# VH-VL binders against Putative adenylate kinase: the designs that were tried, part 6

Target 1, 196 residues: Putative adenylate kinase, of Methanosarcina mazei (q8pz69)
Amino acid sequence: MLIGLTGTPGTGKTSVSKLLEKRRGWKVVYLNDLIKEEHLYSEVDEERDSVIADMELIRERLSGILEEEKGQHAEKAKVNGEEKENITIIESHLAHYITDIVIVLRAYPPELKKRLEKRGYSEEKINENAEAESIDLILAEAFEWCKKVFEVNTTGRTAEETLGDVEKIIDYILAGKENELQEYIPGSLDWIDSVP
Key: E = the ipSAE of ESMFold2; O = the ipSAE of OpenDDE; V2 = 0.75 times the mean of E and O plus 0.25 times the DockQ between their complexes.

## First folded at step 2 (VH-VL)

Design e10 (framework fv_pimurutamab)
Fold by ESMFold2-Fast, scan of step 2:
Structure e10 (fold): chain C 196 residues (1-196), chain A 121 residues (1-121), chain B 107 residues (1-107)
Amino acid sequence: as target 1 above (196 residues)
Amino acid sequence: EVQLVESGGGLVQPGGSLRLSCAASGFTFSSYAMHWVRQAPGKGLEWLGVIYSGGSTYYGNEFTSRFTISRDNAKNSLYLQMNSLRAEDTAVYYCARTGYFRYSKDAFDIWGQGTMVTVSS
Amino acid sequence: EIVLTQSPATLSLSPGERATLSCRASQSVSSYLAWYQQKPGQAPRLLIKDASNRATGIPARFSGSGSGTDFTLTISSLEPEDFAVYYCQQYSNWPLTFGGGTKVEIK
């Protein structure tokens, strides 16, 4: 099962992904790092000093990773006699363009600004991310591209607390209990006027 | 030209079911979120629900148990399955497209002509 | 859900007069508000989006203003074809909601 973990920078998606790797042993693809390291882009946005991702190259590379992971999972279950769920997490603010199932991490924009300040982001980048979060940009895109979208508010919470919600969502999906995930159905957060 | 055409409306008895269709043409249907809006005779507009390009749905509270929205991107078609119909469901049903393909919560720039559903004995 | 209240319910005016229509939201919708025109037997037509941006092909006599909770649609000089029902709609939060409408009628 391929699951996207997306969200604006500062919402905790990388921290949660690391905890999922350690706690559940699930495969995590840190997509932004992969794109840069393997040049999965056709253009560079010179003004923003960023790359314009090439979705065709990304999909080709991910297909290879997923096939390899599927083979390794089957072989490991055979060797140690242990059967585990086959989950792959794609972590990126672009993950919703790739996966049919996505969990979108959210954070109250004023708090998001404080988190990004602690991480040394420039004022321009902080304001850009806070504005995007205030208008539900990534959530809206996730709804556009994905079949199943879940929303998790990380405001005032630790990565461990957020992990609890992410694990519940994934476990309930695996158990066929998606109808019991009402608290994670998007649309209850209104932060449009939160950015000064 | 960009166009949406609804069909499938008609007279239904209380408790019955009906499936409406919306045929899209003139734009890349698969890229847009699509919405259903209804209007009872002489009354105002009421938003029913949305389906995103990827297939995720969201409904108004009163519609979640009785109505289901689906789409077939290969056929450029949108559907509304209506079950357990009541007299108060009598309305013209419109399909509508978001104005900007990146937003699912948006104004509707293109509307169908509407199809009438009458729930009566 | 966000409730949109339109006032007045009915505006009786003559051609050439200015029409001012109000839409109030029960909580802030920022600038995520649209206005539609509906004529008898027809589907709604988008007039204004993002509170103040005219849709393609909409005459300059239509203008929108406001933000947060208070919004206004103004028709600077009514033409015969402008006598219709007007609805506001918010797209800030789920569920999307419409106002109850303002009927602009002749005389």
Scores: ipSAE 0.000, ipTM 0.457, lowest interface PAE 14.4, mean pLDDT 85

Design e2 (framework fv_pimurutamab)
Fold by ESMFold2-Fast, scan of step 2:
Structure e2 (fold): chain C 196 residues (1-196), chain A 119 residues (1-119), chain B 107 residues (1-107)
Amino acid sequence: as target 1 above (196 residues)
Amino acid sequence: EVQLVESGGGLVQPGGSLRLSCAASGFTFSSYAMHWVRQAPGKGLEWLGVIYSGGSTYYGNEFTSRFTISRDNAKNSLYLQMNSLRAEDTAVYYCARGYRTLYPYFDYWGQGTMVTVSS
Amino acid sequence: EIVLTQSPATLSLSPGERATLSCRASQSVSSYLAWYQQKPGQAPRLLIKDASNRATGIPARFSGSGSGTDFTLTISSLEPEDFAVYYCQQYSNWPLTFGGGTKVEIK
């Protein structure tokens, strides 16, 4: 099962992903790191000190990673005599372009600005991300590309607290109890006026 | 001209199943979230659920186990699969176009198709 | 679930009179409220979106106002074709919900 953990930069997706990896032993692909380390980008935006991701290169590389993971899972299952959960998490603000199932992490835009300031983002990048979050940009894109979308608010919460909701969503999906995840139906948050 | 035309309604016995269709024309169907709304005879409007352009679906809590929304973007068609039907499901079923993906109002409606659940 | 309460349930008026219809939400819906008109045997028709913006082709006699929890649809001077049932709908929160409707009928 391939699950995307997406959201505007600063929503806590990397921290939550690291905790999922440690607690559940699930494979995590830290896509932003992979893009830079393996040069999965077509251009560099020097004005914004960032790279412009190449989705074709990303999809080709991920296909290889997923095939390798599938093979490793099958071999480990044979050795242990028991099946383990076969879950791969794609962590990135671009994950919703890749996975059919996605969890979108959200954060109140004024709090998001403070988080990004602590991470050394420029004022321009902070404002761009806060504005994107205020208009539900990534959530709206997830609806365009994904078949199953869940929303988790991280405002005022630690990564450990957010992890509880993410684990619940994944566990309920694995159990076929998706209809019980009504509290995570997208569209419950309205922050359009939070960034004048 | 935007048009939505429902079909597939009729008489069905309690416990039965029925599949409704909605044929869309006059707009880029694949770009819009589509909704189903029903109305029992002499009663008000009740939202059933939505399907987004990517295929994500959300339902009113009471409908999640018995109703399934799907779409075929190549055929400009929207569907509602109804299972385990009850007398209280008797209603006119409308398909409606959501103007926005998030925070949607319904700018266009079909004429509706009548589903009667009785023996 | 947000509950929308429309009042009155029935409004009996004559052509030329002003109609004022109320819709109250159980919690704030900001400006995410629409009004629809429905005539017997017909599908609903969008009148007002985002609380106060007329939909394309809707006559100027129809106006919407309000924000938060208290909304009003006003028909400044009723025409014969305006006698119908009117529904409000919120789209601030899931699930989407409608009011119970107000029937505007001839006296």
Scores: ipSAE 0.012, ipTM 0.572, lowest interface PAE 8.7, mean pLDDT 87

Design e3 (framework fv_pimurutamab)
Fold by ESMFold2-Fast, scan of step 2:
Structure e3 (fold): chain C 196 residues (1-196), chain A 119 residues (1-119), chain B 107 residues (1-107)
Amino acid sequence: as target 1 above (196 residues)
Amino acid sequence: EVQLVESGGGLVQPGGSLRLSCAASGFTFSSYAMHWVRQAPGKGLEWLGVIYSGGSTYYGNEFTSRFTISRDNAKNSLYLQMNSLRAEDTAVYYCAKDLRYWGKAFDIWGQGTMVTVSS
Amino acid sequence: EIVLTQSPATLSLSPGERATLSCRASQSVSSYLAWYQQKPGQAPRLLIKDASNRATGIPARFSGSGSGTDFTLTISSLEPEDFAVYYCQQYSNWPLTFGGGTKVEIK
């Protein structure tokens, strides 16, 4: 099962993913790192100091990773005599363009600004991300591209606390209990008035 | 210096197709979300859709099936592909620059291009 | 979608008079509301953003106020060039929507 962990930069995706990988042993693809390391981009936007990701190259590469994971999972089951859940997490602010199931991490825009300032983001990038978060940009994009969308608020919470919600969502999906995840149904947050 | 110039409008038969272009200059086009807004003769403004820097699009519900917004950041150009046109699509079509880097309000507008759908 | 209702539809005034234009939203848009001016045969021009902040180059006689569902555009003393149609627009929720417009015309 492929699950996306997406959200505006600064919402805690990477921290949660690292804890999830350590705690559950699930495969995590740190997509932004993969794009940079393997040059999975068609163009560079020098004015914004960023790369324009090539979704076709990304999809082709991910298909290879998923086939490799499928083989490893089958081999482990054969050797150890037990078949475990095969979960792969795609972590990126672009993950919702790739996966049918996605968890969107959210953060109150004023707090998001403080988090990004601590990480050395430029004023322009901080404002862009806070504005995107205030209008639910990534959440709205997830609705456009994904079949199942869950929303997790990380405001005022540690990565460990957020991890608890992410684990619950994935466990309930695996158990066929998605109908019991009402607290994570999108649209519970309204932050439009949170930024100037 | 900062300007948007639309082109491609004209007379088209019902059921026909038309592609509008919008040429941008005087600002970093690739950094801003771009919008299309239309106005039927004697009527008010109607938001059609937006395209973000990376190509993601959102449309008004009435437009999703027949209109497609695209952009070419290397050419500083925005496009609107209109298919299955109807008489009620007759309007002046404006391209508009987002006030900020994603879809909100519009600080720069083109002069508009007229699309007339009639037999 | 959020519906914006502008009133009155037409406002007939003389130069030098104060104009007060209303925009009411069907649900809260916080302060995410803009005002535009449109003259015949021309593209709209941004006047006010974030309910109360004048756009660059807009004269001080234009002011915006309000939050939530009730918004007002005020022109303190009408100049001849101010006779135009005015539109409000919300950017709180998708899809983006405009009000029906208020025409400010010479009496």
Scores: ipSAE 0.000, ipTM 0.462, lowest interface PAE 14.3, mean pLDDT 85

Design e4 (framework fv_pimurutamab)
Fold by ESMFold2-Fast, scan of step 2:
Structure e4 (fold): chain C 196 residues (1-196), chain A 119 residues (1-119), chain B 107 residues (1-107)
Amino acid sequence: as target 1 above (196 residues)
Amino acid sequence: EVQLVESGGGLVQPGGSLRLSCAASGFTFSSYWMHWVRQAPGKGLEWLGVIYSGGSTYYGNEFTSRFTISRDNAKNSLYLQMNSLRAEDTAVYYCARSKYYLGPRFDYWGQGTMVTVSS
Amino acid sequence: EIVLTQSPATLSLSPGERATLSCRASQSVSSYLAWYQQKPGQAPRLLIKDASNRATGIPARFSGSGSGTDFTLTISSLEPEDFAVYYCQQYSNWPLTFGGGTKVEIK
């Protein structure tokens, strides 16, 4: 199973993904790093220190990674005589364009600004991300393109606490208990007035 | 020094309710995940559930409808609300802490509080 | 849920002997397995984490090994204080589960 972990920059996606990798041994694709390392982009935006991703190149590369991971998982299952969950996490603010199942990490825009400021983001980039978060931009896109969308608020919480919610969501999906994930149904957060 | 002290156990009739408390000291309580684990007399250990630093919970399936875990970080306290108690809930109840990013194994436990459900 | 099966249920040995305790998981838990010691009337104490790493203050005579589904706790030479019940616990999957325990008793 392929699961996207998406959200506005600063919501804690990378920290949570590293913990998932360590805790569960699940494959994590750090998509933004992959895009830069393998030049899966057509243009560079130097002012924002970002690249404009090429979705066709990304999809082709991910297909190869997923087939390799599936092969490795099948081999381990043969050796152990037992199948462990075959989960691959795609971590990126673009993950919702790729996966059918997605977990969207959210953060209260004023707190998001402080997090991005600590990470050395420019004032322009901080304001753009906070504005996007205030209007639910990534969540709205996830609703449009994904089949299953879950929302996790990371405001005032550690990466370990956020990991707990992400693990619960994935475990309940694996157990066929998605109907018990009501607290993670999108649309409960409204932050439009949180930024100037 | 790290200490966890449970309280609130006692004798209760079937169908009754009890609230257990766990008082934490000697560490930054708000930075740790907290768990409840029980042990029936002469039996093994059974995990009940976890509460994350911010209050989100995850339970063993058997406990979701009757038991509720909560915490008060300002008071360094953990709670277990138990409703509709049955004879099979008779056990010593332990609180324990974990750092999830190192895996939820328990480096410190309370001494336990005994709950007896009997008519 | 992952079921952990410990064997034997009871191990009767004399001081100075080697104790070997088994824990088997119903599905792979990788290396996410801990061992605890419990003495009568006391809370459990963490002995081993991540299948093979001794917890702080645990004597060198205790060692853990294994990965996947088969795990072993070894006490190289039993001291009088080691006669207790030992539990394994997996933390690979929710819900967290414990084995049924192995009682190490004096012969």
Scores: ipSAE 0.006, ipTM 0.457, lowest interface PAE 15.8, mean pLDDT 85

Design e5 (from e1 with heavy chain G98V L99P P100Y Y101R K102Y R103L Y104S S105Y Y106G F107M Y109V, light chain N93R; framework fv_pimurutamab)
Fold by ESMFold2-Fast, scan of step 2:
Structure e5 (fold): chain C 196 residues (1-196), chain A 120 residues (1-120), chain B 107 residues (1-107)
Amino acid sequence: as target 1 above (196 residues)
Amino acid sequence: EVQLVESGGGLVQPGGSLRLSCAASGFTFSSYAMHWVRQAPGKGLEWLGVIYSGGSTYYGNEFTSRFTISRDNAKNSLYLQMNSLRAEDTAVYYCARVPYRYLSYGMDVWGQGTMVTVSS
Amino acid sequence: EIVLTQSPATLSLSPGERATLSCRASQSVSSYLAWYQQKPGQAPRLLIKDASNRATGIPARFSGSGSGTDFTLTISSLEPEDFAVYYCQQYSRWPLTFGGGTKVEIK
C-alpha cells in the first residue's frame, strides 16, 4: 500500500517519517532527497537555488523502488514465515501528486513561521509557506488529486504525538475501518486570518 | 442553466438493491464535492455522505456498509448504490453540490429528488 | 456526532410579522453553519452560509447571526412565500448534521 505524507514545509513530515521507519519498520521514500540525489528534475531555478521536479522521472523511479520493495518483502516472508503489511510512505510536499491515499500535516501559520525560522529559512520563503498554509493550498490540491485525504493538525504537538495520529490512520485503513476516522476528515481548520 | 437531475428511484422490496444517478449540467462538475441527502415522508433532512472530485468518500456511520457513493467526472454523473434496503430507507433522495475548495459546505444547488419506496 | 436542536418546532405567524428561529449545537461549530428553506414538494434552498453570509439571490429580509453553539435565523417581515420549513446544518465536524427543522406556518 502506497501512502503519501504531505504538507507545507515545516509541518513535521520528515520527523514523523523517521519515527514511522524506526517504530513500524515501514519503507519511507524521502522524495525531496531522492529528487536531488538522483537528478529527477529537468530544470534548475538558479535565482531561487532550487530544482523543478520532473514528475515523469519521479514516477518511473518510484515504480522501480516499489518493485524492489515487493521482491524484498516476498523474500522476508519466505525466510521468516511472518506476514507483515507491505506499506511504503512517500514523504514530500509533492506526495499528493503521486499517491491515491494521502495524510496532510497541518500547522498554525504563526507557529509554522517559528519552526521555519529555527531551520534557517529565508524571510521570503517563510512568508510564502505561511501564506500557502493559511489558504489551505496543499490540502485543496490533495482534494483535487487524491482518492483518500486525511488531515492531521500538528500545532503545539510533538513529533511523537503526531506519529500516534498517523499510525492510527494507517492502521484503520489496513483494517478496513477508514470510515471510523472522522477526527481526521478535512474541513475543521480555518487559518485565513492568521497571516497579514 | 445549472442543474442536478436525479433518477433511478422506484419501488423495491426489503433486502433489495437500487442504484440512483444524478446528472449534472451547466457547471464544471469536477470543481465540486457532491453530497447525497435523504428525507423520509414528513421527516427532516438526513445527510448520507459526500464524494470529492478525486473520489475520496465519507459516509454517515449507519450507511457505511450498505451504501456506496461514486462519480464519473467525464460523464458529469454522481451515483448512489444502495444494498440491503429496509423499510426505514423509504425517502426522497437528493443530490447536492458544494464548492469544496472554499471549505464552505453550504449546498447551493440541489436536484429535485427521486423517491425510493421500500415495501413488502 | 454534533446534534443540532432547532426551536421552536412550529412558529404560527401572520404576513408582516418578524420570525426568529433558533439553532443550538451540542458543541462548538464556530461559524460553520448553514440555513436552508424547504417549501412543500420542493428541494431545500440555501439561504445563509458561514452563519451570517446570505447566499446569492436571497432577499435582505433574511439574516443569520451567532457563533459557537447559538445561532439565529431572522426574517424581518414575513412574505407569503416565506411560509416553509427551515433547517440549520453544521459542517464543522464529520458527519455533517441537520437540525430537526422549524415549520413557519400561517396563523
Scores: ipSAE 0.006, ipTM 0.496, lowest interface PAE 11.9, mean pLDDT 85

Design e6 (framework fv_pimurutamab; at its last look DockQ between E and O 0.03; V2 from the best seeds 0.00; counts 0 for: pae O 10.3 > 2, placed apart)
Fold by ESMFold2-Fast, scan of step 2:
Structure e6 (fold): chain C 196 residues (1-196), chain A 118 residues (1-118), chain B 107 residues (1-107)
Amino acid sequence: as target 1 above (196 residues)
Amino acid sequence: EVQLVESGGGLVQPGGSLRLSCAASGFTFSSYAMHWVRQAPGKGLEWLGVIYRGGSTYYGNEFTSRFTISRDNAKNSLYLQMNSLRAEDTAVYYCARGTWYKYPFDYWGQGTMVTVSS
Amino acid sequence: EIVLTQSPATLSLSPGERATLSCRASQSVSSYLAWYQQKPGQAPRLLIKDASNRATGIPARFSGSGSGTDFTLTISSLEPEDFAVYYCQQYSNWPLTFGGGTKVEIK
């Protein structure tokens, strides 16, 4: 099962993913790191001082990674006779363009600004991300492209607390109990007036 | 030109089921969010739910357990499956096109009448 | 859910007069408010979106204004074809909601 963990930069995706990987042993693809390390981009946006991801290159590379994981999982089951859940998490603010099932992490825009300041983001990028979050940009894109969308508010919460919600969502999906995930139905947050 | 045509309405008994269809033409159906809106005779408009291009759905609170929205992009068709129908579900049912996320409805069908009566 | 309250319920005016319709939201919807016109026996038609932007093909006599919780639809000089019910709709939050409507009757 391929699951995306997406959200505006600063919402805690990487921290939660690292804890999830350690705690559950699930495969995590840190897509932003992969893009930079393997040059999965065709253009550089000089205006924004960033790289423009190449979705075709990304999809080709991910296909290879998923084939490799499927093979390794099958071989382990064949040798040891054990059955393990086969889950791969794609962590990126672009993950919703890749996966049919996605968990969108959210953060109150004023708190998001403080988080990004702590991470050394420029004032321009901080304001850009806070504005995007106030209008639900990543959540809106997830609705357009994904089959199943879940929303988790990380405002005022630790990565460990957020991890609990992410684990619950994935476990309930695996158990066929998606209808019990009422608290994660997207669109309940309204932050449009939170920007200056 | 954009055209939306609803069908499948009619008389149904309380507790019954009915499936409405909406046939789309004149645009790339698979690129748009599609909504269902109803209107009881002499009353106002009530939003039922939406289905996005990727298949994700969102419903008004009272409709989640009884109504299901689906689409068939190959047939340029939108559907509303209605179960456990009640007299209060009597209304004209409209399909409507949304352009992005929660954006308002730029095109509507002419509606199909559903009457729930014994 | 966000409740939209339209007033008055009915406006009785003569052709050539100015019509002013109000829509109030129970909480801020910023500028995410649309207005629709519905003529007898017809489907609704989008008039205004983003509080003040006329939809394609809508005559200049229709204008929208407001933000936050208070919105107004104005018809500067009422034409006979403007006899209709007008609905406001918010698209700020789920679920999407409509006002109760204002009926514009030509005297």
Scores: ipSAE 0.255, ipTM 0.731, lowest interface PAE 3.5, mean pLDDT 88
Fold by ESMFold2, look of step 3:
Structure e6 (fold): chain C 196 residues (1-196), chain A 118 residues (1-118), chain B 107 residues (1-107)
Amino acid sequence: as target 1 above (196 residues)
Amino acid sequence: EVQLVESGGGLVQPGGSLRLSCAASGFTFSSYAMHWVRQAPGKGLEWLGVIYRGGSTYYGNEFTSRFTISRDNAKNSLYLQMNSLRAEDTAVYYCARGTWYKYPFDYWGQGTMVTVSS
Amino acid sequence: EIVLTQSPATLSLSPGERATLSCRASQSVSSYLAWYQQKPGQAPRLLIKDASNRATGIPARFSGSGSGTDFTLTISSLEPEDFAVYYCQQYSNWPLTFGGGTKVEIK
């Protein structure tokens, strides 16, 4: 099963993904790193020190990764006598273009700005991401592309607290109970007046 | 011209099911979010839910268990499956077009009447 | 969910008079508020979006104002075709909700 963990840069995707991998042993694909390391892009934006992703190359590479994971998971299940669903998390602010099921992390834009400053983002990148978060850009894109969308507000919360929410969402999906996840239904956050 | 035409309404007994259709024309249906709204006789408007182009759905709190919204982009059609119908579901049912995640309904169908009575 | 309260429930006026309709939200909806007109036997028609922006083809006598929790629809000089029911609707948060309506009727 392929689940996207998306959100504006600075919402905590990486921290939560690392905790998920440690606690649950699920495979995490850190997509932005994969794109750069394996040149899965069509052009480079020199001014922003970033790349323009090539979705065809990305999907092809992910197909290979998922086949390798299937083989390793099946071998472990044979040895241990376990039957578990094979979960792969795609961590990226682009994950919602790839997965049918996505969890969107959200953060109050002034808090997001502070997080991005600590990460050494340029002022231009910081303002761009805060504006995108204030207009629900990633959430709106997820609604346009994905079949199941869940929203988790990370404002004022630790990565461990956010992990609890994400684990609950995934566990309910695995149990076929995702329609009981009322607290993660999108649409309760309005940040529009939080940026100039 | 944008046109939305609902159909499939009628008389149904309590506990029964109906499937409503909304036929769309005059725009690229697959690029738009679509909504269902109902209006009981002599009453106000009540939002039922939405389906986005990617297939994600969101429902009003009271409708998540009994109503299902779906779409068929190849047929330019929106659907509302209603199960376990009750007398209070008696209403005119409208389909409506949305053009942005936070945007009002710029085009409406003329509605189809559903009557739930024994 | 956000409750929209419209007042008055009924507004009895003569052609040529000014109509002022109120919509109050139970919490801020910023400017994500629309107004619809519904004539008997017809579907609603979008009048105003984003609190104050007239939809395409809507006459200038219709204007909207407000932000946050308090919103107003004004019809500067009522025409015979303006006697109808008017609904406000918020699209700030899920679920989307409508007000109870204001009927504008001929005195």
Scores: ipSAE 0.033, ipTM 0.635, lowest interface PAE 6.0, mean pLDDT 87
Fold by OpenDDE, look of step 3:
Structure e6 (fold): chain C 196 residues (1-196), chain A 118 residues (1-118), chain B 107 residues (1-107)
Amino acid sequence: as target 1 above (196 residues)
Amino acid sequence: EVQLVESGGGLVQPGGSLRLSCAASGFTFSSYAMHWVRQAPGKGLEWLGVIYRGGSTYYGNEFTSRFTISRDNAKNSLYLQMNSLRAEDTAVYYCARGTWYKYPFDYWGQGTMVTVSS
Amino acid sequence: EIVLTQSPATLSLSPGERATLSCRASQSVSSYLAWYQQKPGQAPRLLIKDASNRATGIPARFSGSGSGTDFTLTISSLEPEDFAVYYCQQYSNWPLTFGGGTKVEIK
């Protein structure tokens, strides 16, 4: 199963992902790194110190990764007899364009600004990301692109605390108990229409 | 040892078509993006296009309509289909390995000569 | 497309001399620049990647420097086998592009 961990830069995706790897042994694809390492982009934007991602190339590459993982687990399952459902996490602010199931990490914009300042981001980049968070940009996009969207508020929380929620979400999904995850579903409202 | 061997070059008339092949060995072919680069006699290098492991392609702007890159991973082979050939297409055609951030064209074939003339 | 301009077109030197080749990009390519050597009748050979990293098996006399738009390939002391054409290539943006080449010839 492929699950996306998405959110505005600074919401804690990387920290949570590292903990997931450590605690659960789940495969994590750090998509932004993959994009750069394998040249899965069309252009370098030096002004923004970023690249313009090629989504088609990304999808193709990820398909290959998933196939490999499936093969490895099949072999392991044969050895240990426990068919544990293999989970692969895609970590990126772009993950919602790739996966059907996504967990969106959220943060109060002023706190997000502080986090990004600590990371040495430019004022321009900080403001851009804070604005994006304020208007629920990624959440709205997730609703457009994904079948299942969960939201986790990271404001004032440690990575470990956030991890708990993320693990719960994933565990309940695996157990077929998604209906019990109401606290992580952004309201009963159609958020696509409600997001300014 | 990594080896790339081009074939299929020769003499062709203007307007004709030609398919070049590149046989790869010594590495996991399916794990690499492959490129075609050509060089006209006495001229510089010109990038034609790339094909990624799953078949996605990019081409130089001038080649998108006439050239098609494909691959057969089972045969460790790269192909370049050239249509509507022109005299200006006369060149040595190279296959080359790589487009990864850390790996530009680290291996090249010896090339195959294509001559377009009436 | 990004245009790479190499200078000089021809560089005439003697063995043992220092060679300095320039490659200028029409826009920034960050460090996504490679240098190749091509001898007559042979395929190009990768010398430098990522502007300053020598490829495997390349002698220490070859070095690359630069970032953004201005790059330099330096051969500290020319060996007889170093007389060839040298190309720069960017892989920052599609399409990939090469410079026009610099011919290093014997004086």
Scores: ipSAE 0.006, ipTM 0.574, lowest interface PAE 10.3, mean pLDDT 88
ESMFold2 (binder alone), look of step 3: mean pLDDT 92; pTM 0.941
ESMFold2-Fast, scan of step 5: ipSAE 0.174; ipTM 0.698

